# Miniprotein binders against q56419: the designs that were tried, part 32

Target 1, 326 residues: q56419
Amino acid sequence: MEGRTLEEVQEEVFKRHGVLVPKKELEDLAKALEEAGLLLTEKVEARLKEEEEKLKRERPMRLAGLSYPEGEREARAFLEAFRASYPGEGEEARVLLMPHLEPSRVPEVYGAALAALEKTPPPERIYLVGVAHRPLKEKAAALPVPFQTPFGPALPDLPALQALDALLPFELFNTPLAFREEHSLELPLFFLKGRFPEARVLPLLVARRSPELGEALKVVLRDFPGLLVLAVDLSHVGPRFGDTPLTRTLAEEARRRDLGFLERLAEGEPEAALAFLGANPTRIDGVEVVASLLPLLRERKGKVLAHRLDLEAPTLSAVGAGTLVL

## First folded at step 17 (miniprotein)

Design m16
Fold by OpenDDE base, fold request of step 18:
Structure m16 (fold): chain B 326 residues (1-326), chain A 105 residues (1-105)
Amino acid sequence: as target 1 above (326 residues)
Amino acid sequence: TEEEREFEWLFKYAREYLREGYESGNPEILRQAIELFKEALEIAKRTGDPEREALVLWYLAAAYFDLGDKEEARKYAREALRIAEKYGIEDVIEWAEELLRELED
């Protein structure tokens, strides 16, 4: 067949749009096409364009009824339960580092984030910076649409987003389909919207370190003040992440890396935090986000409120999570 | 070879989707990971690479475990163990045995 294989089409679509089209769906599309190669790609692109057009209006919930309750009453009870899981008091945050891991795995870490938010005056806007788990066309991206939550839609701050776009050397509004399934925004947004229902949001994803993003945000924050939230996880160790099985030594190393990273951030030394990780052998998730936001993290002193290395025993693997206020 | 390149691509993205599914709890992402792993598995079988086959089978078991499908997880873990034992793949033996122990409780 002179045309691209189904796998090549799948790979291209994934790389371009951050969407995996199931092979079976491609086969069905190919069968419906009398002429295979170019036509399949065109049909897939047309379908993806339709999905992209839907995302121009709103980003629907994907994890409602799974990771958090869909109903507002139940969602509020969920927030209170998570807050109760952290026995301490929070501190006022200008910058909040919090996890994006499935909440049930690290409830007290999310509880610590909620405790910090209780001590934080309601912001006009929240700069929510997540991790792109799928490819982006550019180093970073934003989706300037309402994000659905059980507490109502989180509305975008369009003026601030436009100001940010104008200062970046690349198009900020790229790869909209990468936002469709991205949990690194949806999960923290649940907690943020629940606590600050009137705050506008700037949903940002980072795929690769962008010094330009941090410099641009520093300028934007002067004219558009708000809460900066880094939605990042920490170490990922064990076989499911490409390591040997979790041992005491590996767990201790993961904890050392996590805490050493967070402590240096708490001291206002983000460059030292990155340098401390080196090649990042325990795969701390938040490295590219922190590297992008250096101008906003420098000289800010804060406190580590919580940390957990959550073990999944069946796969001999663990994920680190933490809450830091600056 | 083209087949090796295809395997590496499928296996890479399957693991990324498995990670995303694990972190988010999204079953649809886990199902997508499973599909990619199954495609990778077929290539490994066809090329006669038992190390790749055993490894993919273990990841399939992990993915089904994440979905809460203990029956399918056990099935793939047992098959991973069988192949790993047959060809002396020590890492996969250990991982499959541990997963099976946790699935029996």
Scores: ipSAE 0.538, ipTM 0.818, lowest interface PAE 1.0, mean pLDDT 90
Fold by ESMFold2, fold request of step 18:
Structure m16 (fold): chain B 326 residues (1-326), chain A 105 residues (1-105)
Amino acid sequence: as target 1 above (326 residues)
Amino acid sequence: TEEEREFEWLFKYAREYLREGYESGNPEILRQAIELFKEALEIAKRTGDPEREALVLWYLAAAYFDLGDKEEARKYAREALRIAEKYGIEDVIEWAEELLRELED
């Protein structure tokens, strides 16, 4: 059944057991497995509908016990350990760019984000903009429900989300299942909720660049001020990502592109940052978010606090992460 | 060619799931990637494409490596190497040898 013909299965059974099973009997078994597969597909579809209905009420933790501790006490200690991994001082942020890569791979980059949050007055709300790793029905989406964290639920800012939805040419609340596994929101949210336990959240995903989103957010932020967070990773190079093996030259290029991108953003020049990447040969995954949010990034000057190209020698691959304050 | 289109679709999404699992540390997503790679592998074998077969085998090894399943990672990396050596697929030879160097320790 694993792509073998009935003749091949027949031959293998004979070789192993000395029994020649007629092809008719193998055909009947294959039909029964096909029927079972259909039943499994139907059950999977019903389960997905159930999951979708649950996500319309709340978004549970998916990475507790994996990327961060489930218990609140342990989670607080974990958060403080990350802050300690960055020995520097932060700066106040109105816009924060931070990674969504597994935190243990880039601890000082997350620590730099925490340092920035230390200098940032607690916001009423956080506009958390991640990268959709699953298809969205539209270019962007939100999920207007509590997101669970070890520090308690991150409550949605429903008035701000409704105002945003009203300004868009598409339904903002369009793809609940895309949020089910989405680490680009969950991992940054752990750090944000740990530092700002009273802030409401606008959990947003971008699948493809949406100028409409940026223009709408510019309007909404006037009436609903808050912290804008771009939860994005940088270069993705090497065989893991369909690229040639990591070499010193490729790593140097990835670092150059990561830092050049961040530095141009820090100068308030997001269009120049995108132009610098051209065809994006090192696959910086922050480009669609930045391209969507141009009106919010123009003329905002700031500072790159941290950067790391995380190397994985056994797979000849690397991923870049950075922390930028505007 | 319908099988070629299905292979490309499965292989693309399997790699996206692998990236997502790698970035998130979520083993459930890694297992989903593995399932899709296994489906793509069966197509590569059925269509007699050793370059695709060797590639998918290496990605399976990388996925099991991410899960911390050294036995399965080693198994798939060795099979990727065997096919890549047989058919002269130099990039996969290099990739498989590097991964095996880590796994044989």
Scores: ipSAE 0.607, ipTM 0.858, lowest interface PAE 1.8, mean pLDDT 89
Fold by OpenDDE base, fold request of step 18:
Structure m16 (fold): chain B 326 residues (1-326), chain A 105 residues (1-105)
Amino acid sequence: as target 1 above (326 residues)
Amino acid sequence: TEEEREFEWLFKYAREYLREGYESGNPEILRQAIELFKEALEIAKRTGDPEREALVLWYLAAAYFDLGDKEEARKYAREALRIAEKYGIEDVIEWAEELLRELED
């Protein structure tokens, strides 16, 4: 049996676990094993299993001291500063769409989310649905452990998570390593935990559209009511994302698609929002999440509170972010 | 070819990691992206594909820019520009020139 190349092993591990093992580590392991491809994969899998066991206890902060302050006092000041960056008033949210982009890039968009949260009664639980930037074994996943924040751990709602798992045709608790570095949960959770310290959390990731997830959540929400949060970004345009350099025309198209998407969601027409994007030429990040949550978004009317197309001039690229309340 | 498949895989995931690193600001993810780009670069050099080489060099420059390493970013941007000019790769010329302008103190 022709031994798998180191690159094939690296690819397989990445696809299966959402973890990139450095080539050098694989080389060292291969040298130590004196045996070819299958044994290397097994050893890598054993190491990854050990890392998975750590994640059974808690998900530590990865972006503390980088994207947000680690200390509670500083973290509270950070929240207040972001809230101050949005001059408007919020509205009560039953569903909140907010960004997961590095907060300093779009402070007023996060500020709008905080404004909405100020008008929202404290929920018993928060369904936090992020975007999987790494592969998942299934279309969606959850991690049923405490997530660390500067405000203390965000505790999982185990009963609600179990109820959700029971209604899905696939194992919900899959690919725990995909959660380890996932910022689409960590960044919004900072703001959510800071505002609602007593709320339980259901940390969910979507890799691919799952209509089953939306239908299951609709049932679960009847017995386990809470705030639904979609942590998604919008358009990704320019060379960084495999596009042409940002021009006025491209920026206008990105804004048109972002706002057209959000406005149709605000009208309670999520299918129309998806149809409006078509092939999604500006690469709106939230498409798979919205497509998964259609049953929860239908007929819900709301308001777009903020939008920004954040330019990175050095790379001639831009990312869209928005805040929507339903 | 196997080398082409390897390049495409490395380059694809390097860009995904770069995106993740850019969005999150996580320097560790950016470092991982850089490693993958460097591996892709070696393949591009070996296969003699100047378009792929120039493109990877620009992405390396972008990754180092994201890390705040302006010196390495300039180095890779200049090399990207050099190759792109030599082979008439207009897109990379434009991208590299812009990045260099923004990196000029």
Scores: ipSAE 0.542, ipTM 0.821, lowest interface PAE 1.0, mean pLDDT 90
Fold by ESMFold2, fold request of step 18:
Structure m16 (fold): chain B 326 residues (1-326), chain A 105 residues (1-105)
Amino acid sequence: as target 1 above (326 residues)
Amino acid sequence: TEEEREFEWLFKYAREYLREGYESGNPEILRQAIELFKEALEIAKRTGDPEREALVLWYLAAAYFDLGDKEEARKYAREALRIAEKYGIEDVIEWAEELLRELED
């Protein structure tokens, strides 16, 4: 079985038991086992189809009571605590880059995003672009359903989503299951919905860079203006991420890469930001999203409001997070 | 080999789930990562590969650390250290010792 040929099994049985089992009988046994396995996989597939159908109606909270409070009153207090962790003023954002890392790890970085939103006129819609942590059937995907939050449902902007789908060379609504646990949308959405309760949302994921997505979004944004949010993290270094242990030198390199990337984006030079990273030796998470969205980032100048390289000494690892307004 | 390919497949996705659980704070994803690491661990033991065994044991310890389950985290970190010391797997010795310093507090 596990890589053995039927001849090898036949020979081994004879060696152990003195019985020569015809190869056809061994073939029939292998098929019977596969047929039983196929029945099991059919049940798994039926359950996955059921979950997929539920996600075509709405996307429920997965992190309420874990990363943020479930109740609306407590959730508003939570937002205010995060805003208070950033003592500075924001600036108006036409494009906002913010993290999707667990908020308690980088509170002032999320606070900086809230400060930027304070200076930002309430948008009609938010283009929320996260990083797919589960495989997508295409380079990018959307889920055109309400996303539940403690502040009420974040309603999809269906006309804008349909316009986007029509411009892409692939079906945009392609992988509902990938959204089931996707925190790169859920965590930023909590902050965005709390500040802009009337805004509709385009919940988008990028798995692999898609120039087609950026070109299509540039067209859609002209007819459906709104706030563009890149919900991405920065460097990932250390054993947790398959890297060498965190050292002072590696941490300095990660900070340099994070800030150099953000600064070049702030200069309106997204191609230079990508070129600066080269092979991306500190595994900056936002690269595929930025590479997809180049047409929307060119010539937009702005400011880096916050950055933290979040150190986890017990695992000798770190993750970078930043807030950038353009 | 086929077992090498299955180990790499499980180990890759277990680590991606661990990262996702770490970044999101979602304990259900952390438990999924643990289940996949346990499957990978069984392959490493069955194939007699102490480097893979020690490595997976450390990731199991990190996953239980993320869950806040200090007892399980200590158990797996100590086992990772034991295997790594026995076979001279120096990277895992360093990683396990650092994690155990936190867990002994």
Scores: ipSAE 0.612, ipTM 0.859, lowest interface PAE 1.7, mean pLDDT 88

Design m16
Fold by ESMFold2, fold request of step 18:
Formats: structure tokens, C-alpha cells, sequence
Structure m16 (fold): chain B 326 residues (1-326), chain A 105 residues (1-105)
């Protein structure tokens, strides 16, 4: 241990790798290492490097059997059930905004996304932009490896990813561990890969707004055309999110802010959509992604296909989700 | 103080893990959030901070509720209520009562 406490190890691991390991797990590892005569820091570093090396080859399914079926036939039936939950018609999307919230909470919102994909010509590639739930070393990141799905591997578009990396003033591929548990890519990807099984993917995460990312993507999309997907959730309100209990007034405000944001995006006015939110008091999740992608959203008109504020009465909390085509 | 800073750090990231587990439906992330909340709870107890103790107990109850473990969720919600009533922490009283209402059977 060489003068390090478990707290210091926890903080050092987080600082270097962006992974917060509970002290109990470190304590259990330390006990095993002491029994084997090994240093805790060396073993933790070796384990993290092993996981990182695995992620440099592929990203396995982490939510199969939890949020969606692992088997291909069952997954196709599951996908069609979600489509059926939205009885409306879609519209062609060149840009699609869809949620990353657990699909069973907002089935018709995912169904609306599937309806839009029915009207959308199969793309060569999908630019899938999610929200980083773990720290990134830079404002944004990508993982240029196959993502496993029940419909086969979603292969990376390596030439497009390399072109994007070359245009950015920071390293795009330097935070593989942040992708290990990232549901904002995995959940939307299930639906996208199910509808477009031949499309390649650019799996992207945004931690903090990056105007450079939007400008670079605008350039890359000219040479590598494809479908742009913003995989974002909307309002987050209530005690789960450090807020007062959900009331009728807070729920109405969250709905108003969600819809006002989406409607301004649908008018081709992404700056107005961001300005409408001000300090973002209902914690709309999509703000950093939209702020990064302004050059790709300006003057694109479209339609809001679906919205739900998913209420969870026992915890007095709610999360908003929507489907927007541009 | 150092313990106050450690509590705030743990509590912040435990809540972020809880949000991630809630949004993804991933029980392993929920269990990690639970362990971080348990670490924060020990600090709140050691420092004698009833507001922090009641808050963390409610978040533990919410995490076990997300896992579908009604017995543990009820246990922590009742303890959150007990502390909150003793010290007049009105928001947590309301939160715990609502969660217990769902769990009462």
C-alpha cells in the first residue's frame, strides 16, 4: 500500500481513469492482494488496463437480458412491439433526436423513433451522439470499435472517425473506459441497428459542449453522409435529481420546457432553444449535445413526433423523453 | 473539514450512479450506487449530521426500490422517516412517507 489509504487509491483511480470504485470493492481486493503478497495499486492498475484493452477491441452488450433480449429473433419481436406502441406515422429524418432512458419507461417515444426510421432511407453510417455519464478526458470522445448487439456487431466507420479525430484540437479516442457502461449509446443503438443492420456507426459522447465537434462533424458529414442521431433525454425533476418533490406545477413546467425546447429545434432555431432554457432549471439532458451540434441543427425544420414526461410517483420524480425529426 | 468534503464527494457521485442505474436499468450500477451511499451514511453517522443521514437513507431506499428489493427499500425508508421526524427534516418526511405508501403491502 506504500502510504496510501483506500480513499487515496479511490481518488487516484478516478483521477487517472474516470472510474469511481467503491471503497468496499477496493477493501476486498486489498485483502485478497495482501493474502497473495501483491501491491494494491499495481493490481488495480493491471485490472483497469485489462478492461481498457478489451474495450479497444470491442464493446460488448451490457444490457442484454435486462433492457432488451439477447437473442436476435426475440430482439426483432421486441423491436416490433415498440413500433406498435406508437400508432402514428413517422417522417423522414436526416437528424433524429431520441431518448436514452430505459425503453420500458417510454415505449411510445422509442416507437416514434422507429416510425421515423421506417421513412428514412437506410444510411451508410449513423453518427450516434450520446451523453457521457462518466468523465471524459476531453469535451467529447469516441470508441472506434464494434459495439455488439443482438442484430450483429455495429461496425465502426473507421475512415469517418479518423477524419473527425484529425479535425479536432483534442484526442478523440483517449477515454475507452467511459464507454464501458454507457447506456446513452447502447439503448438507442439497439433500435438503430435493428432497423439499419448494414449501417456503420460513429459512437460519440459529449461531456461538455464543444463547438469544435459540431464544426468538424459538418465537414466530415459532407464526405461521409449519414444519419445524425442525438441520443438525449429531457427534463430531470424531483428528489432523485436533488430537487424538491414533484408537484403539478413542477411537472407542468418540465413539460413546457421539454416541448418548448423541442419545438424551437423543430423550427431550425437551436440557439433559441438553448436560450429558452436559460439556466436549465429542469435539467434537460440534451443541452450539451445540442450546443455542440449547432452548425448541424440551424435552419433544419422538422416535427416533434412524441413526448412523455415519465412520472414515478413513489419517488416524486420524473424524466422527460421525446422524438424529434429534422 | 476533510470528512465533510469526503461526504459531499461520495454523495454527489453516488447520486450520479443512481441516476445512471435508474436510466439504464442496470442492476450492477445500482449496487455500486448503494455501496457508495453506504460509505456516505457511515460518515453522516460518525459526524452526527442528521440531515445528511436522513437524506442518504432515503437515497438508499430509492436505490433498493429500483432493484425491486422491497424489504430493503422499506427498511431504509422507515429509518429515513425515523431520523427525519426526530430532527424535523420536513422534505425527507414527505419523501419517505410517499415511498413507504408504495411499499406498504
Amino acid sequence: as target 1 above (326 residues)
Amino acid sequence: TEEEREFEWLFKYAREYLREGYESGNPEILRQAIELFKEALEIAKRTGDPEREALVLWYLAAAYFDLGDKEEARKYAREALRIAEKYGIEDVIEWAEELLRELED
Scores: ipSAE 0.603, ipTM 0.855, lowest interface PAE 1.8, mean pLDDT 90
Fold by OpenDDE base, fold request of step 18:
Structure m16 (fold): chain B 326 residues (1-326), chain A 105 residues (1-105)
Amino acid sequence: as target 1 above (326 residues)
Amino acid sequence: TEEEREFEWLFKYAREYLREGYESGNPEILRQAIELFKEALEIAKRTGDPEREALVLWYLAAAYFDLGDKEEARKYAREALRIAEKYGIEDVIEWAEELLRELED
């Protein structure tokens, strides 16, 4: 039977749309379809198209009531608690590197980001650059719709997004479904919107390094000034991430790489930061974002405000997180 | 073989989803990871690959741990340990023992 396997359909949909359709759902669809293969794909595509159409209006919260409170009052208290977890003072940021890890794992790192935001004049717009944990059609993408938060919708800066699109050699507005579940934007946006409720947002995802993105953004920032935010995590080490268990040596190496990366960025040497990582054996996830934004990071001096290697003891694994101001 | 290719695909993406679920705390993503791991597990059982079976069982335990389902996490960790001990898979033995230790407290 010349028909694609359910697994092939699942893989194709995942690669194309960044969505994993459960096998059971595919089976149910296939049973409903007397004819397997092309019809299943068409039905899946039709359903995905409906989801894409919903995303043309807004991006709803996915992690409200889980990673952060849904209610505004509780959300404000949450922000205050995170800010309180960092005892230091922040610095004014033109560029902010902050984590996208589940906030409860690294509260002081988010607290440091909030401290920096306290010293930052309210921007007109925020360029929020996250990591695509799902495949994108292009190296980078944007979703030009309101993102829901407990503090109200984060509204897109359509003029700036359009200006960016016009300067890129690829369609910026690609793979909308990749944004539906992407936490690398949702989590930092909670903190950003809470601090700067009036700021418009450019929600950007990077899947692969795009030098063109950095060059285009450099031009766009001249006409559309704003705060640049890199929402990235650092090292991912241990069995959960395909490594050996977290040993002292591995933890020291992860910390060394995380701090060495951040310190070189703080010195205004992003190329040196990338070179320092080499093959990136501790899997710093922010490398593609930094590599895409080199023109915006060069010669900017700043400060590392916080770093943590968060240990999950049961799985002998750890994730690095940091806050950097430039 | 086709089954091996299918296993590698399922196992790869299950781990990616597990990572995403871990980072975000999104239980739906974790459930999707679990489904893929279960499919991978069935292939590993059919092909008689104890190393793959033990690995998948440990990852299932980790995924259920992330969901807060300690009972299922213990179940899969014990099974991972059993298979790993039977076939001398030292890394999975260590990982499963540690996970079980943390789940017993």
Scores: ipSAE 0.543, ipTM 0.821, lowest interface PAE 1.0, mean pLDDT 90

